# Designs tried in a protein design chat: VHH binders against UPF0159 protein Ta1429. Part 4

Target 1, 206 residues: UPF0159 protein Ta1429, of Thermoplasma acidophilum (q9hib2r271to476)
Amino acid sequence: EKVRLIKYSNEREEMQKVLALLMYPFAEDASGIISRIKAMELSEASAILERIRDLRKNRRMKVGRPFEAVNYVFEVTTNYGAFRDLQRHRFLSIVRKPLTVSYGFDVPPIIAKMPDLSEEYAEAMKDAERVYRIIKERYGAWIAQYAVPFAYRYPVVFTTNLAEATYFIELRSTPQAHFDLRDIAIRMYNEIKSVHPSLAGIIKFV
Key: E = the ipSAE of ESMFold2; O = the ipSAE of OpenDDE; V2 = 0.75 times the mean of E and O plus 0.25 times the DockQ between their complexes.

## First folded at step 1 (VHH)

Design c11 (framework vhh_8fcz_2; at its last look DockQ between E and O 0.01; V2 from the best seeds 0.00; counts 0 for: pae E 16.9 > 2, grease 24.3 > 24.2, placed apart)
Fold by ESMFold2-Fast, scan of step 1:
Structure c11 (fold): chain B 206 residues (1-206), chain A 119 residues (1-119)
Amino acid sequence: as target 1 above (206 residues)
Amino acid sequence: QVQLVESGGGLVQPGGSLRLSCAASGFTFSDYAMNWVRQPPGKGLEWVSGISESGSYTTYADSVEGRFTIIRDNDKKMVYLQMTSLKTEDTAVYYCVRELYGDYPFDYEGQGTQVTVSS
């Protein structure tokens, strides 16, 4: 719904790729590494990843570059304000639809906790929707997108690698993080964990 | 000078197919996501499809999903829209547009190419 994992690769193959890259600096040639990696059991590979996890004492200690080789494609439906913050992270390949009113809107938490202001905010959003529909009827969705308030949600497709995903999730899952990004970060973590439970273990500070 | 030139439109019968082309010049094509937008007779502009800079990711309007395919060739600086199972409702002038970096998604609108689906 809010976060969907669109594309990912086989976990065993991704783990073998990461381990080969981790071992390469310590080997005289690639043939020995390939043979060792192919013979490695999934449990043995997972144990190595757990040792790497344990070596990271805080989120400021980054995961290594080999983890950049694992890629994920996500679709996230979020408001434009949260999208601006997402763009600050170094995600690869972004594709979005025109801004729209079809996916609802988010009320900022400070407004949401005050019932009278929350109601007034919702009414302002409904007024913006009326303007959007008038413009869309007469000039089409591409022009109408300019009337869409930043509070409205729209879908964005983007690619991230496991190292960048680890950085984003650990930074944005903290209690002090922006509310929309915290929810997105936790959902992204759960999606990765559902398909790659061993690799997700490297995301330590969630 | 940014320029986008659409071609490939024409008259087809319902259920037919067409491939639209967009030739880009005046900018680093591989740095921009590209989109197709259409304007039916007497109506406003409607977004149809989008493709990422690399061509790896695509999006489609609900009305065309499963029938249209957007493709790009960065070496040739071309964007294509492969249209199948055409309906009379697909009749429109089709425009190629470059994605706007910053506050809003779309930057430049090309000259357009007419698609007419009629028996």
Scores: ipSAE 0.011, ipTM 0.457, lowest interface PAE 9.5, mean pLDDT 82
Fold by OpenDDE, look of step 2:
Structure c11 (fold): chain B 206 residues (1-206), chain A 119 residues (1-119)
Amino acid sequence: as target 1 above (206 residues)
Amino acid sequence: QVQLVESGGGLVQPGGSLRLSCAASGFTFSDYAMNWVRQPPGKGLEWVSGISESGSYTTYADSVEGRFTIIRDNDKKMVYLQMTSLKTEDTAVYYCVRELYGDYPFDYEGQGTQVTVSS
C-alpha cells in the first residue's frame, strides 16, 4: 500500500478559513471575524481547534461543514478489491486508468504466512497475467481489464476535504475495518498530520 | 524521455467545436492506450476519454459521451480529441496521458492545452 499527499494548502491559511466558518454563526459579521482571525497568533488558533476537538466525544459526532474548506489531493495505490470499497466514500474527484497487471499484486495476510499457498497464489497470478496480455494484444487494454484479479495494485488519484477525510480515517482505522482500508486510512492520517499538524488534531479517533 | 505535447485549444462559444491534438514521442506509441484528462479551474483532474492501442475501442466520461470523439494515428504517433457541442463546464486545461505501466498516471512532461468555452 502507498499513500501520497500531492496537493495541499498552507496550514495557517486553512486554519483561518476553518475558524472563520466556525465562528460566523456566533458573530455579528464576517468582516470582524476575519480581521480578528488574521491578527491572532498561531498558538491561539491551534488552541481553539483543540477545544473544538475536545467537544467531540465519539466518532459519530461529525466535525461539520467548516472543515470541508480544507482540501487535499491524494495519490493512492492499493489493490482493486480495496479500491472498490474506497470509492464508495464519495470522494470529490477520482482519476484512474484501466486495470492492469503492471503494478504488482497484494497477497492476503492469511495466505502470505503459508509458504505453499503463497506459491500457489503467485502462480495463479502469473496465469492471470498471461491471460491479460493475450487479451490486451488482441482486443486492447480496456477489454483486458476483465482478466485482472482484485489483488492487483491499482494506483488512483482523488480529492477530498478534511471533513470527509476525518470520517473515512476514523471509520476505517478501527480494528473491525478491512486491513487494506485500515492501512490506507492510517497512511492518509499520517500524511495530513505531517503537513497540517494542528488541523490533523480534529481527527481524534484514530 | 517520454514526451506528450498537446495543442489545439482555444476560446469558443457554447455549442462550438474544437479539435485537440497530442504528439507523442519517446516510447512505442502503438503499445499504449491513450487518454485525455482535463482540469477545470479550481477543480481537480478528471478523466475525459480513452482509446485502445489499435484504436478499435474507445470510451468516454458520461459528461462528454456523444459530444467528444477520441481517435489516434499510430503511424504519426498522434492522438486527437474532437469536441463538439461544447459547454461552459468543458472549460479546462486538457492533457494527453498514456496508459503508464509501472508508472504513476502523471509521469509525463505535457503542459496541456487550454480550452475556454464562453459566450
Scores: ipSAE 0.005, ipTM 0.207, lowest interface PAE 10.0, mean pLDDT 88
Fold by ESMFold2, look of step 2:
Structure c11 (fold): chain B 206 residues (1-206), chain A 119 residues (1-119)
Amino acid sequence: as target 1 above (206 residues)
Amino acid sequence: QVQLVESGGGLVQPGGSLRLSCAASGFTFSDYAMNWVRQPPGKGLEWVSGISESGSYTTYADSVEGRFTIIRDNDKKMVYLQMTSLKTEDTAVYYCVRELYGDYPFDYEGQGTQVTVSS
């Protein structure tokens, strides 16, 4: 629910696209590489991808542009503060909703460890929810979103590709990354790995 | 030209407090996550804390969590590290670093500021 992979394509077809783009600069005959790729066993295709993974010695060595051919659509639900940082990444497109109180709120870790302060925090969030509902009834959801604290969760749908996803995941899965962004990055990795286990191998520095 | 200038270090007793400052120039400060790293005497570089581009998220090494607070001011192009309950093991040169895409571990750019926790 925090991260959903809602659109992806058949992995063998995606691997064939990537391999065709990787091999084209070295091909004498374009029809020859298409035929070879179509005849290729999954194990051979996977081995080529594993060699490309192995050549990446550090995260500064980006995956190549052929991996832009693999596209995904994700839905991510997280607090608005995390969304602002997520938005700074250059995904292909982002679809937003107005902020709302419907998805609940997060309690910052430092507050969560202090039971009395955590209770005061929850009470303040409930007060903000009351104000939001009053404003929404009177002036609509667009205006009411101004009353939503950043701790409330915010769903967003975005389109990306495997090259951009690799960059984001490897950047934000480090221990220096924000907890919420790190969690999103790891969950995106696991979603891709679940449906594209061979292609996910290019995401090396998780 | 990119510049990061650390300051605010000094000699302090165990249990004491310091606030480190980092002044940034030569780049669009609000586009980068910022971090503090440290080098204890005779040891390698150790990550301390990080803060997102907007300031919405902070992270801390286990050894400093609950004692240190990282803060940024994008208008003034400043990063701070508020240090409390200082221990002798916090003695180090502290560096402010910006996040460079795909850079781990970080490259430090400034001279650093010395923090010494001793009686």
Scores: ipSAE 0.000, ipTM 0.149, lowest interface PAE 16.9, mean pLDDT 81
ESMFold2 (binder alone), look of step 2: mean pLDDT 85; pTM 0.875

Design c12 (framework vhh_8fcz_2)
Fold by ESMFold2-Fast, scan of step 1:
Structure c12 (fold): chain B 206 residues (1-206), chain A 124 residues (1-124)
Amino acid sequence: as target 1 above (206 residues)
Amino acid sequence: QVQLVESGGGLVQPGGSLRLSCAASGFAFSSYAMNWVRQPPGKGLEWVSGISDSGGRTTYADSVEGRFTIIRDNDKKMVYLQMTSLKTEDTAVYYCAKDYPYEGILTGYYFDYEGQGTQVTVSS
């Protein structure tokens, strides 16, 4: 799978955390806030998030810092070039498996448009896979990764928060974004929405 | 010098549990993410699990998610792998691995340092 949400917390608990942080600047003390949020109905919490969504009229109106407290761990399987673009979004705690040939490869668009070059490219990938398998059998995957061309996809695990995810998704889901990042952004949105339908409402411009 | 010493391996029946331990020394333990990796007989290294420097974030390979839990104790300079519902496919030498501060996967190695390993055998 190209994008997998591998770690997230219970939505009710995350909503209570966001609401506490949203109320904090307007409260006399922190202990009173905890009592109020514990008593809050799920429907009331969802209504507050929907009002926040409605107040954002464009992508320039960023979500507030309280949404940075909602954390997600994603695994994204992509080629090295797309990974470098993904890194520019300040995702934290990146962990990778060794580079591998198990997840397929991407043919650069310019090459894909030329049938003779596309065929030569595929043959070069086949040759690299043969070398990779020989090295892996003799020396293991950590050494074999040197034989993997940058065109091959590999899984990357990173952490992000809901505010950063909102920024990334809204920026990269537009038609003007590079295809690989647009695809990743839409899949990340769908993963968040599947587990946190109320919190995902803050991601407005997809 | 960096030193990682794994322990807790052994022979266990399918469905059983084990807790692996890794004692770290020679570096600022609380400043580095830690990982568990394994090598099954006749196969290459496989990444199993990772934990951030504070312990606030954890990650797992698909094959072990829901069955294994990675934990750390920064005061004791220990990292643990709690393994439950063990399968014959989990048979491997397990290594504790210090993360590389700059992810140097393309510079020759993925981890800054790996320990000497502890053998886990799941068989009846």
Scores: ipSAE 0.000, ipTM 0.073, lowest interface PAE 24.0, mean pLDDT 78

Design c13 (framework vhh_8fcz_2)
Fold by ESMFold2-Fast, scan of step 1:
Structure c13 (fold): chain B 206 residues (1-206), chain A 119 residues (1-119)
Amino acid sequence: as target 1 above (206 residues)
Amino acid sequence: QVQLVESGGGLVQPGGSLRLSCAASGFTFSQYWMNWVRQPPGKGLEWVSGISPSGGETTYADSVEGRFTIIRDNDKKMVYLQMTSLKTEDTAVYYCATGYSYEDAFDIEGQGTQVTVSS
């Protein structure tokens, strides 16, 4: 599976946290906010999130810093090139395995549409796997990883927050985005939406 | 589980000095040998130095012995490489790496830190 949501918190608790942070600049102290938030109906909280959604006219208008308080842990299985782009989006890599040939590889769509080039690409990958296995047997997986072409997939565990996820998903879900990242962005959006349907509403431009 | 973040690289003149740092997290730092490895432009990975879990044993590649010193601080989860008498052939991206000994396979997690020695 390309994208797995490994860790998230209860949606009501996350919504209460975001709303408290949104209200904080306009209140004298935190205790009054907490009491108000605890008494708030789900429908009222959802209406506030909908208003925030409506105020964003385009993806260049970022969601506010309170949404940084909602955290997610994802496992993403992708090629090294896509992994490098994920690092650019402030996704903190907390664990990874050595680069490996065990999870297959991605063929660029332009190559996949050309039968002769697709066959040559697959043969080059097969040759790289053979070299990888020889190096791994003699020198171990961490040395062998340097023989793995960037096309091969491997799992990495990332942490992110809802504000960064919104920025990434909206930027990379467009038809013009790199195919691998577009697919990851859409899957990440669907994972967030499945566990946090109200909070996922802030991700407007998907 | 393992994160290693290298820093401290830069441009230096031959004969100069530089101190590299590596911040470790996600593992029991005090149980592992820590190593510095480097990759010169257009070349493969070269082991530079290693330090035992307690810091009581250090090892060095012949090319750097007497010029480089590896140090660790288990409380801060840091490993350092003090480089002196730098030569143009020391130009490389430097990585820190963990293992159970200096002969084991290394965990290279970070982006490294670039050291350029030139006039």
Scores: ipSAE 0.000, ipTM 0.067, lowest interface PAE 25.3, mean pLDDT 78

Design c2 (framework vhh_8fcz_2)
Fold by ESMFold2-Fast, scan of step 1:
Structure c2 (fold): chain B 206 residues (1-206), chain A 121 residues (1-121)
Amino acid sequence: as target 1 above (206 residues)
Amino acid sequence: QVQLVESGGGLVQPGGSLRLSCAASGFTFDDYAMNWVRQPPGKGLEWVSGISWSSGDITYADSVEGRFTIIRDNDKKMVYLQMTSLKTEDTAVYYCAKDLEYSGSYPFDYEGQGTQVTVSS
């Protein structure tokens, strides 16, 4: 469930890049646009992005291709079930580790609401962890991963761009979304907002 | 061709129970989350419940929590909705819905034809 932003670029430079790409189809000469954008104050650039945000009336209206130029690298730690759902989005996985018990496990919400079943579930997970560690000691992590229950969390590193992140966050932050994916979407939004507060404003329906 | 076929609806008295079924075909069933959504007469779609591919994550709308139970059987490619303590407000067409792939649309990329549930005395 942990979400960490690993790599991002300077916000002013990313904003200048997006604005140049937005202006390009409407201009005769790229050099004039580049000069204008480089001279632009951050507050002026932010105001333009706010106007673009305001033009989107619902999440079905896309933010446009220029926003694909803003790139992020995330590490997400979540259970394997949630990870399979996450893989449906257009994120490029850079690397994943073998499935492991080192990052804890998630108790399904229906079981978490029943104290007796929750305790029994946790005990079963601890028993599975003992088996995992025996196999890992004898046969290594890559074989031991096959003994890991799907409730256990594991980290994956993936890349995305601001347009893809906007679509994912707006889609998966709704109350109807899968609980784990909703939490991931909200955390990704907060991570982007913390480093790129102006660009994060394009993510409107969160 | 993705196909979802709902069944099990009908007329039931308040306080009664029904079990809805959804038979899935045309896709790798155990790779997708499944949902139940409903449309009351004259209203829009309302999400009811969702279940992850492994059954490891299950959620319910506040209006049905404690009364409905979602179950999936990956071997049979079936999703069920066990409804108890039914209220007149539960009257709706109920749809089975497959989880959405990246598209920027509402969270369900496919819905079945639906099954009518009427709760009336």
Scores: ipSAE 0.000, ipTM 0.138, lowest interface PAE 17.6, mean pLDDT 78

Design c3 (framework vhh_8fcz_2)
Fold by ESMFold2-Fast, scan of step 1:
Structure c3 (fold): chain B 206 residues (1-206), chain A 121 residues (1-121)
Amino acid sequence: as target 1 above (206 residues)
Amino acid sequence: QVQLVESGGGLVQPGGSLRLSCAASGFTFSDYYMNWVRQPPGKGLEWVSGISSSGDTITYADSVEGRFTIIRDNDKKMVYLQMTSLKTEDTAVYYCARDEYYDSSGYLDYEGQGTQVTVSS
């Protein structure tokens, strides 16, 4: 499984946007908000975000709507089973491709624990790939996808926002979560934190 | 920047042995499945053997099972193919090949320049 953050905006600009939306209900007009945000020190902005973080005492207290304005584009490469579960969240898929053998496969954990079965599983996958290539050569990728076992990884480009990402990460990083989704959730958190360390602080229960 | 450099090929008599080596650079070798594939004269590529990133899963084509052994050394970033009981049918250019993603033996996203093995009397 591979998670890549493809598109994100400058953190200071995203913080200013979130703070403006947070202040809007308490302001007379948008021009006053813009002036205040422009003059705000980064330390003051970070302190406000930290107070919001501290007000969330548990996972059930959702982050507010202003955090929906911070957007991320991710490429996730994972097996079809994990993809089915991932798409049930409020992530939007931008691009669809037919199933393919080009991105490798995942061995189910129960099989991976048994060397003899793991070897037999790998041989079965090679057989399926051989059939896939024959069908693809003669009939194209859309027909060949029917020969692809669900163990094969499927790349999908998703859009999400910081509020959705917080919900997903806090829900799916728990020990009870399916192992593939837990790995994806932790990787998404690390990607966000690497580019937006202040905003990533809102993801509290990870 | 990704490179796979094969060596160890040569001329050998039927029943002989050769050890092929592949030196990897430009990527995190320990994360990838590695394969050996071969191309006999006038034929397409034939998969020979594969080994998982950890070395725990090893597979062989029916034509070479019991005669060839694949080994990897992640510290040295090397994969080897120990060939014994060579047959004239084993004559081919042998390529070290990387899978695009981890724990896969079906997608070969990079191959080296190859090393020629000739089995002849």
Scores: ipSAE 0.000, ipTM 0.083, lowest interface PAE 20.3, mean pLDDT 79

Design c4 (framework vhh_8fcz_2)
Fold by ESMFold2-Fast, scan of step 1:
Structure c4 (fold): chain B 206 residues (1-206), chain A 122 residues (1-122)
Amino acid sequence: as target 1 above (206 residues)
Amino acid sequence: QVQLVESGGGLVQPGGSLRLSCAASGFTFSSYWMNWVRQPPGKGLEWVSGINSGGSDTTYADSVEGRFTIIRDNDKKMVYLQMTSLKTEDTAVYYCAREGLYWSTDYGMDVEGQGTQVTVSS
């Protein structure tokens, strides 16, 4: 899968954590927050999140810092250039595999505009893939990775939080956004929604 | 040279179905993501759906998800858009577009076809 959610926590526990942080500035001490959170039911927590959602009138209004406490670990498979753009969104990149030819490649835009050069580029990539497989067979994947052109896609594992995910998804899901990041944004939204349907509601402008 | 030729459009009633086809030639079809984009009357282009080079991964605009299915056949160099539960707001000229994932654009695809008209009218 191009975007895969590989680590997340129980939704009720994450909602309780967000609510505790929302209540903290107004508490007399920390012990009172724990008692209130322990007594809260999922339906009550969901109602509070829906009220917070309703207060945001446009995507420029941020969801607030308590939502930074909800964490996700994603695996995204894309080319090097797209990863450079993803890094601008304050995602912590934590794990990478050896570079590989198994996930396909992208043709540079200047070459893609010229059909003959585009075909030559694709054939050059095919030749590089052949060299990669020979080296991999004889010397293993870690040495073979040095034969992989930057045009090839590869998986990267990174951590994000719900506030950053909301900002990224709302910014990059617009029709005018670069397709590469828009595709990733929509897939991340769907992954979050599948495991955290109540919390995903805070992502309003998709 | 590089060509994309769309077909399969026509007039259908709301709730109907159509299958659009796109025949590609002049490039290594199996190396590229393929997309469908559309232009409703009096509006700009909007992206509809995309499919990766191998056909294992698909993406859809929210307005068509669950109703449209994009498929490709690399041996025949064809991409298809199966449309079901058509609505009047699906009325548009539909274009097949070639692009690499990183260098794709919403409105300026690498290669756009001639388009095929879909009219959904009651």
Scores: ipSAE 0.000, ipTM 0.095, lowest interface PAE 20.8, mean pLDDT 78

Design c5 (framework vhh_8fcz_2)
Fold by ESMFold2-Fast, scan of step 1:
Structure c5 (fold): chain B 206 residues (1-206), chain A 121 residues (1-121)
Amino acid sequence: as target 1 above (206 residues)
Amino acid sequence: QVQLVESGGGLVQPGGSLRLSCAASGFTFSNYEMNWVRQPPGKGLEWVSGISYSGDSTTYADSVEGRFTIIRDNDKKMVYLQMTSLKTEDTAVYYCATYDFWSGYPEFDYEGQGTQVTVSS
């Protein structure tokens, strides 16, 4: 699976946390906010999030800092080339395994359109896998990773928050974005929406 | 000026436990992912486990998943590997290592002296 949501918190609790932070500048103290938020109906909370969504006129208007409090851990399986572009975003923490041949490879679209070149590409990948296996057997996976072509996919685990996820998804889901990152962005959006349908509403330009 | 010093290895019986430590100095520890790798006798290096610069995310090799736990303490500039249910195949010299994630290239930037773990009757 290309994008998998590994860790997230209960949506009701995350919404209460965001709303408490949003209300904090307008309140006398934090304990009063907590009691008010605990009594709030889900429909009322959702209406507040919809108003915040409506106030954002374009992608350049960032979501507020309270949304940084909602955290997600994702596993993304993609080729190393796409990963180099992904790492330019401000994700909080990233952990990866050594590069590997276990998850297949991506054929560039221009090559995929030419049958002879596509076949040669696949044969070259097959040859690289044989070299990888020889090096892995003799020197281990950490050394063998240097023989893995950038076309091969591998899993990366990273942590993000809802504000950074909104920025990434809105930037990379556009038709003009590189296909691999656009696909990842849309899948991340769908994963967040599946577990946090109300909070996902803040992601407006997708 | 970059130094990684591993410790905590020793001789244990199968099924035993050990905690390995890695003390880091000479670089901005909190900016780097930390890893444990091992070299069994007569074999090449094998990646064992990794931990993100914040400590919030961890990964493990299939052979050690569920038996080993990697932890870091950024204030003390330490990385630990808690090993349980040790097997004879875990016998190796263990190294802590790092590489600059933000460079986008999976190369060892630093490598320590290692600590020997021997699992035998």
Scores: ipSAE 0.000, ipTM 0.143, lowest interface PAE 19.1, mean pLDDT 78

Design c6 (framework vhh_8fcz_2)
Fold by ESMFold2-Fast, scan of step 1:
Structure c6 (fold): chain B 206 residues (1-206), chain A 121 residues (1-121)
Amino acid sequence: as target 1 above (206 residues)
Amino acid sequence: QVQLVESGGGLVQPGGSLRLSCAASGFTFDTYAMNWVRQPPGKGLEWVSGISGSGGYTTYADSVEGRFTIIRDNDKKMVYLQMTSLKTEDTAVYYCARGPEYLDWTSFDLEGQGTQVTVSS
């Protein structure tokens, strides 16, 4: 799976936490906030989030810092070229493992449309896999990774929060973004929406 | 019942040294590469270092090369990370992970509890 959401928290509790942080600067008394949060119905919390969504006129208007308190862990399986572009995003903390042949490879679209070149490409990948297996057997995966072409996919684990995810998704879901990063951004949005449908509403410009 | 138990962390001043240990059980230790991975506060996991099953080959992240040394003792089923010239940026929870397979985020028990390293004056 290209994008998998590994870790997230209960949506109602995350919504209550965000709303507490949003209300804190305006409250005379922290005990009053806690009491109000405990009494808050899901429908009331959702209505407040929808108002926040509606106040954002464009993606340059950032979501507030309280949304940094909602955390996600993702695993993304992508080719090395796309990964290098992803690494340029300062807000993402990334773990990567050695490059591998175990997750398949992506054929560049221009090559896929040329039958003769496509066949040569497939044969080159087969040769690279053979070399990879020999090196891995003798020296292990971290040395063998140097035989892996950039076209091969490998998994990367990273953490993010809802504010950073909103920034990334809105920036990278645009038509101008690199195709692989756009696909990743849309898949991340769908994963968040699947587990946190109310909180995902603040991701407006997708 | 694969188990990895990290230890040896603590508070240390910048420029100081620490040695981390990882005790492995439940698998044939010398057939697997072993890795150290860390998680700084508020950030994701970062791969730090790896060592082949035989101990004959080691590799390091650019940020730690020349400062950290990974060692293994196959008879004792231990892997170690010797850290020198520590920087505040090295502050993290450190985990050992069995290679060549990827870190399993769905089962935190297999990664052990980690060991906290804090580099601060």
Scores: ipSAE 0.000, ipTM 0.088, lowest interface PAE 20.8, mean pLDDT 77

Design c7 (framework vhh_8fcz_2)
Fold by ESMFold2-Fast, scan of step 1:
Structure c7 (fold): chain B 206 residues (1-206), chain A 120 residues (1-120)
Amino acid sequence: as target 1 above (206 residues)
Amino acid sequence: QVQLVESGGGLVQPGGSLRLSCAASGFTFSSYSMNWVRQPPGKGLEWVSGISSSGDYITYADSVEGRFTIIRDNDKKMVYLQMTSLKTEDTAVYYCAKEFGEYTLYSDYEGQGTQVTVSS
């Protein structure tokens, strides 16, 4: 599985937290906020989130900081090149491994469309695996990782919040985004939507 | 040391064109997506365009789509922004960014940017 949502909180509780933080700058009484939020039906909270969604006219209008309070832990298995792009989005890695050849590799879409190039690409990857195994046998996995092409996959566990996930998904889910990151972005969106269908509504441009 | 150096800005009339350049060094350029971001007078940073590491996938802010074109040359380690049909609202300092996100709006290896002024 390429993208797996490992940890998330109850949607009603996360929605209540976001709504309380959205109201906080405009309220004097914090206890009054909590009582109002507790009295709110899930459908009414969802309607408020839909209104917030409607106010965002384009991707440049970021979701507010209250959405940073909703946290997710993902496991993503992807190639090193895509992982470097994921690190650009400030995802906090919880667990990292040395680069390895054990999880397969990804063929760029343009190469995959050309049978001769696809075959040569796969052969080059198999050659790199042989070099990797020789170095690993003689010098260990830490040194051998430098022989692993960027096309090879490895699993990373990271944490993100709903605001950063929204930014990443909206930026990287478009047809013009890099294929590897577009696939990851769409899968992350689907994982969030499966557990938090109301909160996922804030991810508008997907 | 990672470095990004922007150039190509200037004064241009509404409806005019400019080409911005960004020279990258100190990192594996072909492994990173690149972005253009801008800061209009009196406003915060806003994202303009992004291009994947391969150059195959491109995105634009709604306000510039159809008017701007982002291009990269991995052999020369350059990213470009071709701007046409410029409007007064495009007046800003333009930065290229290796890292772009909520907390990091552009690379922490920042250059001076390049000033674009659209005025009659």
Scores: ipSAE 0.000, ipTM 0.101, lowest interface PAE 18.4, mean pLDDT 76

